Miniprotein binders against q9f7q9. Designs and how they scored, part 6

Target 1, 364 residues: q9f7q9
Amino acid sequence: MSKKIYIGAMTGTSHDAIDISFLSIGTKIHLEYFHSIKFPKSLRLKVKKLIENNESSLSDLGTINKEIGFLFSKSINEAIGFSKIKKSSIECVAISGQTIRHEINKRFPFSMQIGDPNIVAKETGLLVVSDFRNMHIALGGEGAPLVPEFHNQLFYKARNPRIILNIGGISNYSFVKNRNDIWGTDVGPGNAILDAYCSDFLQIPFDKNGAIAAKGKVDHIELGRLLQNNFFKRKCPKSTGKELFNIKILSKKFLKKKAEDILCTLVEFSAKSIINSIHKNGHNNCDIVICGGGAHNKYLVKRISEMASNDIVLSSDLGHDVFAIESMAFAWMGYKRVSNEALIVQTSSKNVKGLLGSITKSKL

## First folded at step 19 (miniprotein)

Design aa5
Fold by OpenDDE base, fold request of step 22:
Structure aa5 (fold): chain B 364 residues (1-364), chain A 84 residues (1-84)
Amino acid sequence: as target 1 above (364 residues)
Amino acid sequence: MSIKVTFETDDRKTLWEIYYEVWYLALYMGYDVIITITGDELVVYVTLPSEEEAEKFYKELLEIAKELGAKVEVKVDGKTVRVE
């Protein structure tokens, strides 16, 4: 029998890409094919504007939602073509959409992902699974993180509790102790502020290997100010977005410092946020597995390691691809949804189970 | 010109290091790239307007391959131009 393939397509990573994972799911989860395509600069700028501004026209929002839908469609169809995988073997496409808002601390909590699944379904001719976060919220979750149960599937080891630390634009971690129970939280900043500073002030994509930051000195005044963010006072589990942790939170006085000192301080901010979260939750006595784009910031990893009391490894050292985990998680969530298998939703009280994601089909 | 650069290595970790370096380079140069990973191969696809830009780009990729200990094949418009 041909392997059933589940596609996960994700955007919003640190490197301005659309990541597309093709999973086979049997006794093991296997990444059959990975495809990463650069996010179009023009559309990236439109999305950035939506994220950074409190106000946008409904017309702009509607238009960009369609543009992102077409972008996903094009990228997925291209990935299918390059993969040489038969389209008939593809059971579904799960899409993250593009997160533009994540507002949980409101009377009406929501998480907004754009990218019209109807366009994706029509243009690909595949079953599309989307809108995972709003069902997670409806079930009493915070809409993030979505990955903890997938982390359990990949990283569970009997008698060896692990932290799976994802360092993306935002950092999050899962505490993987029990196979049938989940725990995960957003932590705070990942690399989003670092990358934004590099792009906006240094005209480089990011601080490769953290090499610039490694030469700097910590501004303890700014670090102290940044660590006073009200998000850190919230009880875990909790979620956040790039809207809380972006370049605009930096003081004008701090931005006048040397680039190395700025980046060093921002690395320290991410590292301390991570370690403080782990300690606050009583998870400080277990192995840390690092994944996400921030795993390649050697200086950030070093600072986490120096502050941690435990062994640190990359997910790649365990045979799990650092960059693909998030898109793989979407593919797996797509599988769960089309199989009518409930996911665990972490709530402020008892964890619940439910189907996550909306199904969109243009044809039978 | 269509450029296809194939990296091969027995270490999957090295493929992701190549992935990281290629992304940095592509973003730095402003090129629209596709990077694919299947098995022990990473493939970079890009279309560049000139032979000069193509050569400049794939030479940087050859250096990445050399630094990280990967085999590399460069194809320009379907023709192999380098194997290292």
Scores: ipSAE 0.836, ipTM 0.946, lowest interface PAE 0.4, mean pLDDT 93
Fold by OpenDDE base, last read:
Structure aa5 (fold): chain B 364 residues (1-364), chain A 84 residues (1-84)
Amino acid sequence: as target 1 above (364 residues)
Amino acid sequence: MSIKVTFETDDRKTLWEIYYEVWYLALYMGYDVIITITGDELVVYVTLPSEEEAEKFYKELLEIAKELGAKVEVKVDGKTVRVE
């Protein structure tokens, strides 16, 4: 029998791409094909404007939701074409959508991911799984992080508790100790502020290898101010978005400093936020496995390593690709949903189980 | 011009280092690239308007391959133009 393939398509990663993973799922989870496509600049600017503005017209929101749906469908169809995988072997496509809001500290908590799954289902002709975060919220979760159970599947090792640290735009980690129980939290900033500074002020994509930051000095005044953010006072598990950790939180006085000092301070902000979270939760006595786009910031990894009490490895050192893990997690969550297998949802009390994601099919 | 650059290496970790370097380069140059990974191969796809831009881009990719110890093949409009 041909291998069943599950696709996960992720956007909003640190490098402004759509990442698409093709998984086979049997005794092992295997990445059969990975495809990354650049997010179109024009549409990225529209999305950035939606994220940064408190208000947008309903017409603009509706239009961009359709444009993102077409972007996902085009990218997925292209990936299928390049993969040489038969479309008949593909069981589903799970999509992250594009997060534009994540507001969980309200009476009516919500997370908004745009990208119309109906367009994706129609244009691909595949079953689409979407809207994972809002079902996670409905079940009593915060809609993030979604990856802890997938991290358990990949990284569980008997008698060896591990932290799986994802450094994306926001940093999150999973504590992988028990095979059948999950723990995960957002910890604070990842690379989103770093990348935004590089783009907006230096006209470079990002600080490659953290090489600019490595030459700088920490502004302890600004670092101290940034670490006073009320998010850090909240009990874990907790979630956040780029709304709390973006370039707008930086002081005008700080932004007048040398680029190396700014980037060095921002690396320190991410590193300290991560280490402080690990310590606060009592998870400091286990190996740290780093994944996500921030894992390639050698200076950030170095600073985390210098502050940590334990050895740090990249997920690639364990045979799991640094950049693919998030899109792989969506593919796996798609598999779980179409198989009618419940996922664990971490709540403020006891963990619960439920089906995550909405199914969309075109009528063929 | 359609450019296809194939990197090959026995080290999966090196493929992701190539991925990182190629993404930086593509974003820096403002090119719309597709990067794919299957097995021991990383493939970069891009369409560029001129032969000069094509050559400039794939020369940078050849340097990445050399620095990271990967084999590299460059195809322009389906024709192999470099193998290193």
Scores: ipSAE 0.848, ipTM 0.950, lowest interface PAE 0.4, mean pLDDT 93

## First folded at step 21 (miniprotein)

Design cc3
Fold by ESMFold2, fold request of step 22:
Structure cc3 (fold): chain B 364 residues (1-364), chain A 84 residues (1-84)
Amino acid sequence: as target 1 above (364 residues)
Amino acid sequence: MSIRVVFETDDRKTLWEIYYEVWYLALYMGYDVIITITGDELVVYVTLPSEEEAEKFYKELLEIAKELGAKVEVKVDGKTVRVE
């Protein structure tokens, strides 16, 4: 009779939103309520500059860490109020934090998220689960993507291996074959560079349906240069972020071209990054299920479909909550953590299990 | 002007297409919206500084509902102004 609710709250979505999912978890995982708000402009600009410059005073960094903590808290409390879900039914809230650095291929790998979980615990009065990525790294993983085990929960089907391709700012995919094991990797850009170009140069939020890109032609010289990035040479599993795939990687000469040719080339870059990875990993003989915001970029999906030897299916055609999957994954990981259930961590050698997420309480 | 727009559809795919269309519109116009989904309902909340901006925005939302085949109700400052 009594539903237990698990909240997942995340930032860094393809629409610069704060997405909050409320899950009930029983024999089935059910999305009870979804709440989405715009990341406040002034704070988004502070975060953008922090990431792009990779520079701040310690005092400013400490302050913005608190500001993001209050942002999560305010958003979660608002979502609870609008949902009409009893606060007493809520077992935990899992937060992604706001990633500002993700540096793995080095001697001391790390991932840094801001958004103080102590503020969230105090301001919501709820048990908070946070910092999933750094335990993942400590156990030998990449710290990202975190979704592959949740993809298994949603998409596993016996005798039917599938690729779950998430096209967000960065693209990642899971190879879903074995119920009790995972495989996943980041593969390259998704919408990140496309959206940044639209915002910075065209004063539009993104290229809706890829309509502008569809009118252009590919600059094969720039495309070839972009595909030479050392990230594409790394063995899977691998991870990346907007700190690598942003406007600054585009040549000045290329940025003088027509908008439609720039966007057409960037679509091709994302599509090639995805398909090259799938082929190099030997995952040619199964369906690709597309989810994430990029699933609505019709031109990008068309280009992926034309390059793929795989059949393409949209996750929405399978009845899934396509834009909520990532925030649902955080809610689910929160559930796993408060249940003291280990998650699978993919490493470059053998997968291991570990307890992901730090628990923060402000009261008994 | 507080605007509340309720979209209702029994098709889950359509519900998320409305989400996509509403986000594009809100980002394009620079409006701070709250979008919520419970069951078959998607609700958009926004506060706008003028009646002119409020009307311009909810008329675009009505067009989204019409194009995608969803039922829609618009309230401005708590008063129902459209049901389609």
Scores: ipSAE 0.834, ipTM 0.948, lowest interface PAE 0.6, mean pLDDT 91
Fold by ESMFold2, fold request of step 22:
Parts: structure tokens; C-alpha cells; sequence
Structure cc3 (fold): chain B 364 residues (1-364), chain A 84 residues (1-84)
């Protein structure tokens, strides 16, 4: 039996890794190999600057675009070598790129991912699929989240609708009800501001299990101010990024408070953002399956559970590869693209279908 | 010092808990690790400049395995130094 492998490589994970999933796809989707490495600190800082600052030079952008392309290439080649999977079995590599801007609610909507696919194609010798978000946008979609159709493939259960809640840097959820249609939306912050506060002010990577937050008290004045963000007033489907939800939105008065109260308030902000969206969309009468890095923040999960009218299940308790789901989604979308199979694009009107992802080759 | 630590468990929930714990530790200590998962095995690869740093790191990984109930094997420069 010959087995075809599809690679998905992703940055922007909640723990600042480069995650690479190798899938086989048949009647079921199977994770054959997973490879995770640290995003280099100096390059991460350059990317953080691009995301958080309102201006950057075009030369810096061009250079960092190449650096990210080489980072993907090196990481993918390393993963192939470590996996011992035959390179001849690999049909394609799908890359997320590194998102630096995502601006949809405007006359000329766009999303900007860096990481040059020409570098990846040349350095790996493989067919590369990239830029899934801009065709999504061109077809009238939000460009994010991209996972709802993949969530539908993994989690569809006849006669029992489900919410698949992904708590990454930005939280999103899919409402999985219909086998042949999708619904999904970004909802607000997940871990983005929490992790930035821990890194910038506490010199730790993140608040493990939410242990610091659990000792704090909510600042209801700051929470109220944070929840006034115009994003929460927009109709679904909607999308956002770390350029909107970062440390700079916190008031200077609030930042003088104890670290545990700051983290406690930020957990409440993420939890309230999630539950308010689920309630507003009328999705209270189904289970919530939690995935993503935030599924391991025990205090955040506790707060979500206490606010929800829904039953809560962790995707890990269902046997799913909880940290790999997003990189697996990119591998799956690569598979769809090289198979010339359309994906469903959710719009503010009717859903449409389209071919997502650009193909880049260095050779015939 | 080239370190290779293999965790083995047949429980997918435990496997990803090990992943979470290892990443936190690596980020906290500032180490550039490679973490891989194939079947029931999670493997951690790292190169550290001294035996002192190597031993400090893999002793923490041994504690993760003990707390989460996983089998573990540690190799330093290709030599097996612990099996638990």
C-alpha cells in the first residue's frame, strides 16, 4: 500500500513554536508525525515589532519576509530528516506564513502573511501551497478562521451540534452542525495578551495552568473598558489578530496593579469574550469542545465552564491531537488544493466554494 | 552535549500534557529544543554546552515523566544514562 503524505507548517502558535504536521488522508485523517521547534528569539522580536508598530520600512519587511521563508525551509527539511518518512511520499507542503496584518472591515480588505514560498519551494524541492487567506477574502470571506471546515471533518456528529473552541493567541470557534456546510468566527483574545504580559513583565513564557491568575481578583473597571472594543459590536463572521489584542490596549493605571490581578482580569476578558459570542449567536444548546494551547490553562477553562450554560469537553479527552489541530488543518488544506477540491468560504451572505491556496514549484 | 529523551505513553491526553510541560520548561530555561511525536512516543532533542546544563535539563524531564506516569529513556551523546 502506497501512502501519500501532506505536510502542514505553521507559525503564530500560542507557545511561539513552529509546528509541522505530516498527515495521511483516506477515509480518516491520521497524524503520522509531528515536529515542533522554537521560533528563534531575534526573529520573533522582529515579527513582534512588525505586528505591534504602526510603521515599518519596506526594506525591513522584504528582508524579514526572506528570513521567515528560510526559517520554514530549514524547519521543514529538518522535520523530513527526523521523521524518516520517504521524501518521495510527500505530495505537498502547506505553509501558514507569519501573519503581520489582518484588516478586513474596510473598502479594500487584506491579510498579510510573510514567509516567501519561492524560498520554501527552492530549498525543500517540494510543491508548496501558501496564501490561503487572501483567496478566502477575495471570495467575500474574512480570511480567518480557516479551521471551520477541518473542524467539521473531525468533529461532525449527526443529530448533535457541537462548538469547537480553539483557544490560541486569538480565540475562534466553529459551530459544527451540518455535514456539508460550515460556520465559524474569531471571538476575541485567547492567550495573546496573557502571554505578552508574562513575557514582558514577569520574564516567564506564560502563566502555566493559570496559577498566578487564580490568586488574583478581577478589575471590573478595566474589564468593562476592554469589552467596549468595537470588534465585539461587529456581526459574525468576523476576524481579528494580535494587532488589535496586544499589551498596548491595557491602561497605564491597570498596569500598576498586582500581576495576579492583571492576569485574573485578562483571563476574565478572554472567557467573557468567548461566552458572550456563543450566547449572542444562539449557540447555547450544545457541547463545547476546547482545543488549542489555552485548553491547558486550567484557570481559563474553569472560568469558561463557570460562565457557560454549555457542557465542556477537552479535545484531548476525546483522543484528538490537541496542539496539532491547526498545523494539521494546513496540511489538509494543502491536500484539498493539490487535489483541486474547493473549500467552503463563509461570507456575510451565502457561503461559497473556492480553491484556496497558491501553488509554487521550483521544478517540473 | 547531545541529549535525546524519549517519553512513551499509550494515552494521547498524557502525551500532549508532556508536550505542554516540556515546552514550558524549554522556554523558561531558554533552550532550543526539537520535540517530535510519532505514534506513542514523544522525543526531545537538545544540544547544551556542558554536562552540568545537560544533567539539569534531563533531570527536570525525568520529573515530568514521573509526575505524568510515562516511560522515559535518556541518552547523552548517544549513550543511555537513564531508563525509567
Amino acid sequence: as target 1 above (364 residues)
Amino acid sequence: MSIRVVFETDDRKTLWEIYYEVWYLALYMGYDVIITITGDELVVYVTLPSEEEAEKFYKELLEIAKELGAKVEVKVDGKTVRVE
Scores: ipSAE 0.847, ipTM 0.952, lowest interface PAE 0.6, mean pLDDT 90
Fold by ESMFold2, fold request of step 22:
Structure cc3 (fold): chain B 364 residues (1-364), chain A 84 residues (1-84)
Amino acid sequence: as target 1 above (364 residues)
Amino acid sequence: MSIRVVFETDDRKTLWEIYYEVWYLALYMGYDVIITITGDELVVYVTLPSEEEAEKFYKELLEIAKELGAKVEVKVDGKTVRVE
């Protein structure tokens, strides 16, 4: 008579959306409702400054942390109202927070997400699960990607290893082979630099279907320079973000070129980064399932397919909710946390298990 | 002018292609949309200041539905104005 619902809410998606997924979890994981809204422009600019500036005032950080908490709260309450799902059916809300720093390769690694979970718990009246990344790091992991175990849940097929390639702002992939173990890594840029170029230089949201890129010619000198980035030399598992892959890494000379040549080169950069990583890790003998916002960039997918030794399929062709997978992953992780079930943390040595996510509630 | 546009298709690939196209259009036109998905339905909600802007926007959404082969219903201020 009562279906238990788990909500996952996240920011930092492709297209700067706030995505909210409502899951029921039984024999199968089912997406009951999906809600997507635009990250408010004025607040997005404040967050961008926090990310890009070397220094920010502590008062600004504290204030924006509260503003993001209210943003999550308002968005979640709106989604509940539109869904017509009974609030009493909702077991928890998992929030990603808004990442402003991710600094792993150092003596005291950390990841910083803002969006005060106390505000979310108070304003929604729901049990909140947050801060998945810092326990992942404390257990010896990278704090990102968090999706590999969820990819196992969705895509595991006995005797059929698969690569699940998520093309977001940063691309990551999971090698799905073992039901009860994981392998995953960030691989490099996805659409982050492409979208930033379109927004900053062309005043369009992104290059729809890669249509502008498809008309261009690759600048092989700039491509070669971009591929020299030290991140590509690191052993997996590894993680990265927009702090490493942004407009500032493009040379001044390159930025004088035609827009189509710039976008064409950036598509090639993303595609080569992805395929090089898959080949270097010896994962050539299985299908690649593409998900995330970049799965709809037809030119990028074409370039990946032409470089791959693997067969390519879109996750939508397998019946999956391609744009919702990441917010669904947060809902699923919330479910795991409130059920006191450990998640697998991939490390540079052996994988470990731990309870990821902090629980916050304002009421009994 | 409150606009509610319902796209309906039983193909998950088409449903998410509509999501992609609608987001691009909304971002390009500078509109704050709510996009929801339940079952085989994708719903777009937006409030626009004039009938002229409302009509421009939902005509583009009708074209998306035509190109992708989805059923579509448009409501303006709760009244059905198109079904295709």
Scores: ipSAE 0.834, ipTM 0.948, lowest interface PAE 0.6, mean pLDDT 90
Fold by OpenDDE base, fold request of step 22:
Formats: sequence, structure tokens, C-alpha cells
Structure cc3 (fold): chain B 364 residues (1-364), chain A 84 residues (1-84)
Amino acid sequence: as target 1 above (364 residues)
Amino acid sequence: MSIRVVFETDDRKTLWEIYYEVWYLALYMGYDVIITITGDELVVYVTLPSEEEAEKFYKELLEIAKELGAKVEVKVDGKTVRVE
């Protein structure tokens, strides 16, 4: 029998790439093919403007939703072509869409992901699964993180509790102790502020290996101020976005410091946010597995390691690719949805189960 | 010119280190790249306007391969131009 393939396509918390994972799912989850495409600069700038301004015309919002839908479609079709995987073997495509707003601490909580699944379904001719976050919210979750159950599937080890720490633009972690119980929370900043500073002030993509930050000194005044953010006072599980953790939260006085000191302080902010969250939740004294783009910031990893009492490994040391985990999670959630298997939704009370994601089909 | 660079290594961790370095380079140079990973291979696809720019780019990729201990093959417009 041909392997059933499930595609997950994610616009990362880094605005820089579309990551596409092709999974086979049997006794093991296997990444058959990974494809990463640069996010088009013009469209990136439009998305950045939407996120930062929290405003758009209805016409512009409608237009960009279609543009992102075509971008996903093109990228997925290209990935299929490059993969040499037969399209008939592909059961579904799960898409993250592009998050432009995440507001859960209100009477009507929502998470807005753009990228029209109808375009994706039509242009790919595949079954599309989308809008996972709003079903997660409807079931009493915060719409994020979506990955805790997937982290459990990948990283569960009997009698060995683990933290699976994803360092993207935002950091989140899952506590993986029991096979059928999930726990996860957003933690706070990941790379988003670091990368924004590098792009906007240093004209470099990011601080490669954290090498600039490693030469700096911590501004304890600014660090102290940043750690007083009301988000950190909220109980876990909780969600956040780049709306709360972006370059605009930095003081004008701090931004006048040396680049190395700024980046060092921002690494410390991410690292302390992570460690403080782990300690606050009583999840100390277990292995930390790091994934996401932040895993390659050697200085950030070092600072986490120095603050943690625990062994730290990369997800790659466990045979799971650092950059693919999030797009793999979408592929797996796509599998769960088309198989009519409910996912666990973490709520403020008892965990619930439900089908996550909307199905869009253009054909039988 | 269509550039295809294939990195090969038996260490999958090294492929992701290559991925990280290639992404940084591509973003720094302003190139629109596709990076793929299948098995023990990482492939970079890019289209560049000149042979000179192609050569500059793939030479940086050859150095990445050398530093990380990967085999590398460079194809320009379907022709192999380097194997290291």
C-alpha cells in the first residue's frame, strides 16, 4: 500500500519562511519531506503592517486573505512537485494560515489567521484543514499552544518527564509526563524581538548563533522592566503573540545602548521568561528538549542551560528536526481531523476533547 | 541562472545546521531560496541573474559544506560545476 501522506504548511512565527512538512503516520511519525520557502517580502511587509497597526480596510483584509491563500497554494504545489511524492498519496493539507491577531483575554476571544482555505483546496485539489485555533477557543482553550498533544506523541518517554520547549518568535513549552494528559503554555518572548532588532537596527537577518549577544552585558534595569509585563502575572496555561512581545515594548533609552548589550539583554529576557515559567508551574527537575529556530541561538540555549538545573538537549538529538516540529504538528493535526480523532483541548478547568480544524474541499 | 546545491551527510543534525547557515546567508544576500530536506540530503534552489552572482553564492555554500563536513554538489542550469 502506498504510504498515506499528511502535509502541514506553516507560516512560522518568523515572518521569513513557509515551512511545509510531509508526514507519514503509522506506528511512528516520520518526516518524509521538508520544504521551506522564503516568505515574499512585499506580502511580509503587508502582514507586518496589519499586525503592528491592528487596522485595515475590509477591502485590504479581503485581498490579503486571498493573496496568502494563493501563496499557500503555490508553495504547497511546488513542495509536492519537488518531493516526488504522488499527489494521490496525500490525504490532506493542514494550514496554519498567517496569524494577524490573537485576542483571548476578552469576552469574545478570537485568533485571526488569514489565508483562504478555499483557494488552497481549489488550487491544490486536496482536502484542506484550517482554522484550528478558533475551534480550540470554541472548546474553551486559548487557541494556543496547539502543539502539546503532538509533543506528547513525539517525545513521551515512560518515567521520564520532559519539557518540550519551542523557541519561535514566541516561546512555548509542553510538559510531557503522561501519554493521555497534555499540558502546554506560551511562555513569552522567543526570537521575535531579537530578530526585529537585528533587521531594523543592524540590517542583518538575525544574530547568528547568538554571537553578538554573547559579547554583551545585561541591562538589568530594562530586563527588570520587561519582566514586569502583566502577561507574566497571568496563570498558566496562557497564550500570547507578537502583539505583546515586539520591538515596540523596548524603551527608547534602552535602544540607545550598544547592539551587543541590547541583544544580550533580550536573550536574557527570553531565557528568564522560560525558566520563570517552568519554575512557576512546578515543572522543574525534568529534561528540557529544545526545538524551533531559537534552538540554534547557542547563547540563548546556553543561558537557559545555566539557569536550569536540568539536562538540556535539542530535539534533533532525539531524532526530531528542530525547524520542522511546528509544520509537522499541523500535518499531524490534519491527520487527526480527517481521521475524525478528537484532540485534547486544555482549558482553564478540565481538559476537553474535540475535532479541531475546518475541512475545505473543492472536489470529492 | 538556476542553481541547485545538494548537501549530503549521514548526520541529520548536520543537515539542520546547514539549513540554518543557508537561511542566514540567503536572507543576508536577499535571495529567494527554497531549501528542502529529504533523508540525508539538503537541497538549495535559487535563481540568480548572473554567473558571477551564482558563483559567489555557491562558493559560500561550498564553505558551509566544508565547515560542517558535508558532501556538496553544485549544479548551474542543470550542469554540475562543483563536487566536493
Scores: ipSAE 0.857, ipTM 0.952, lowest interface PAE 0.4, mean pLDDT 93

Design cc3
Fold by OpenDDE base, fold request of step 22:
Structure cc3 (fold): chain B 364 residues (1-364), chain A 84 residues (1-84)
Amino acid sequence: as target 1 above (364 residues)
Amino acid sequence: MSIRVVFETDDRKTLWEIYYEVWYLALYMGYDVIITITGDELVVYVTLPSEEEAEKFYKELLEIAKELGAKVEVKVDGKTVRVE
């Protein structure tokens, strides 16, 4: 029998890409194929404007939602073509969409992901699973992080509690101790501010290996100011978006410093945010497994290692690909949804279970 | 010109290091690339307007392969032009 394939497609949080994972799910979760495609610059700029500004028309929002839907459709169809996997073997496509808002501290909490699943379903001819975050919110969660249960599936080891630290644009971690229970939280900034500074001020994609940051000195005044953000005062578990942690939060005075000092301070901000969260939650006495694009920032990893009391490894050292984990998590959540298997939703009280994601089909 | 570069290594970790370096390079040069990983192979796909740009790009990829200890094959318009 041909292996059943589950696709997860997401917009990269640390780089200008769409990442697409093809999973086989049996006794083991296996990444059969990974495909990464550059996010179109023109559309990236439109999305950036939506994230960083509240000034967008309903027509602009509607248009961009369709454009992202077509982008996902094109990218998924290309990935299927390159993979040589038969379309008849694909059970579903789970999409993250593009997050443009994550507002959970409102009377009506919401998380907005754009990318029309109807276009994706029509153009691919596949069953699409989308809108995971709003069902997570409806069930009493914060809509993020979504990955803790998937991290538990990949990384659970009896009698060896682990932190699975995802360093994307935003950093989150899962505390993997119990096989049948989950814990996870967003912690604060990842690479998003670093990459934005590199793009906007240095005209480079990102600080490769953290090599520029490694030459700098920490601005303790700006670091102290950044660490006073009200997000850090909230109890865990908690969620955030790039709208809280972007280049606009930096002071004009700080932005006049040397590039190496700016990047060094921003690395320190991410590293301290992570370590402070781990310590605040009493999770500081277990191994840290790092994944996401930030795992390749050697200086950020070094700073986390120097502040941590425990061993640090990359997810790749455990046989799990650093960049693929988030798109793999969507593929796995797609599998759970089409199999009618409930996911654990972390709440402010007792964890609950429910089906996450909306199903969209254009054909039987 | 259609460029296809195949990196091969038995170390899965090295493939993701190659992925990271190739992404940086592609973003820096402004190229629209597709990067795929299957088994022990990482493949880069790009279309470039000239032979000169193609050569410049794949030479940088050859250096990445050399630095990270991977085998590499470069195809331009379906013809193998380098094997290292």
Scores: ipSAE 0.839, ipTM 0.947, lowest interface PAE 0.4, mean pLDDT 93
Fold by OpenDDE base, look of step 21:
Structure cc3 (fold): chain B 364 residues (1-364), chain A 84 residues (1-84)
Amino acid sequence: as target 1 above (364 residues)
Amino acid sequence: MSIRVVFETDDRKTLWEIYYEVWYLALYMGYDVIITITGDELVVYVTLPSEEEAEKFYKELLEIAKELGAKVEVKVDGKTVRVE
């Protein structure tokens, strides 16, 4: 029998890309093919403006939702073509959409992902699974992180508790101790502010290897101010987004410092946010496995290592590709949804189970 | 011009180091790239307007391959132009 393939397609990693993973799922989860395509600059800038300004006309919001839907469709069809995988072997496509807003601390909590699944279903001719976060919220979760159960599936080792630390635009970690007990939280900023500073002020994509930050000095005044953010006072598990952790939270006085000092301080902010979260939750006596684009910021990894008493490894040292983990998680969540298998949702009181994601089809 | 560059290495970790370097380069130069990974191969796809820009870009990729110890093949419009 041909292998069943599950596709996960996502945006919002530390790099300006759409990442697409093709998984086979049996006794093992295997990445059969990975495809990453550059996110169009013009559309990226529109999305950035929406996130940072929290404003749009209904017309503009409707339009960009369709534009992102076509972008996902094009990228997925291209990935299928390049993979040489038979379309008849593909069971579903799970999409993250593009997060533009995440508001949990309100009477009506929501997470807004754009990218019309109807366009994706029509243009690909595949079953599409979407809108994972809002079902997670409806079940009493915070819509993030979505990956803790997937991290447990990949990284569980008997008698070896692990932190799986994903450093994307936002940092999150999962505590992987037991197969049936999942735990994860967002911890604070990852690369989002670093990359925004590099793009907006230095006209470079990001601080490659953290090499600029490694030459700087910490502004302890700004660091102290940033660490007072009300997000850090909330109990875990908790979620956040780029709407709380973006370039606009930086003081005008701080932005007048040398670039190396700014980047050094921002690395320290991400590193301390991670370490403080681990310590606050009592998870300080286990291995740290790092994944996501932040794993390649050597200076950030160094600062985490210097602040942690734990051994640190990359997910690649365990045979799991650093950049593919998030898109793989969506593919796996797609599998769970089409198989009618409930996922564990962390709530403020107890874990619950439910089906995550909406199914969209254009044909039988 | 259509450029296809294939990197090969027996070290999966090295493939992702190549991925990171190629992404930085493509974003820095402003090029629309596709990067794929299957098995022990990383493939870069890009379309560039001139032979000069094509040559500049794939020379940077050859340097990445050399620095990280990967085999590399460069095709321009389907013709092999470098193997290292």
Scores: ipSAE 0.854, ipTM 0.951, lowest interface PAE 0.4, mean pLDDT 93

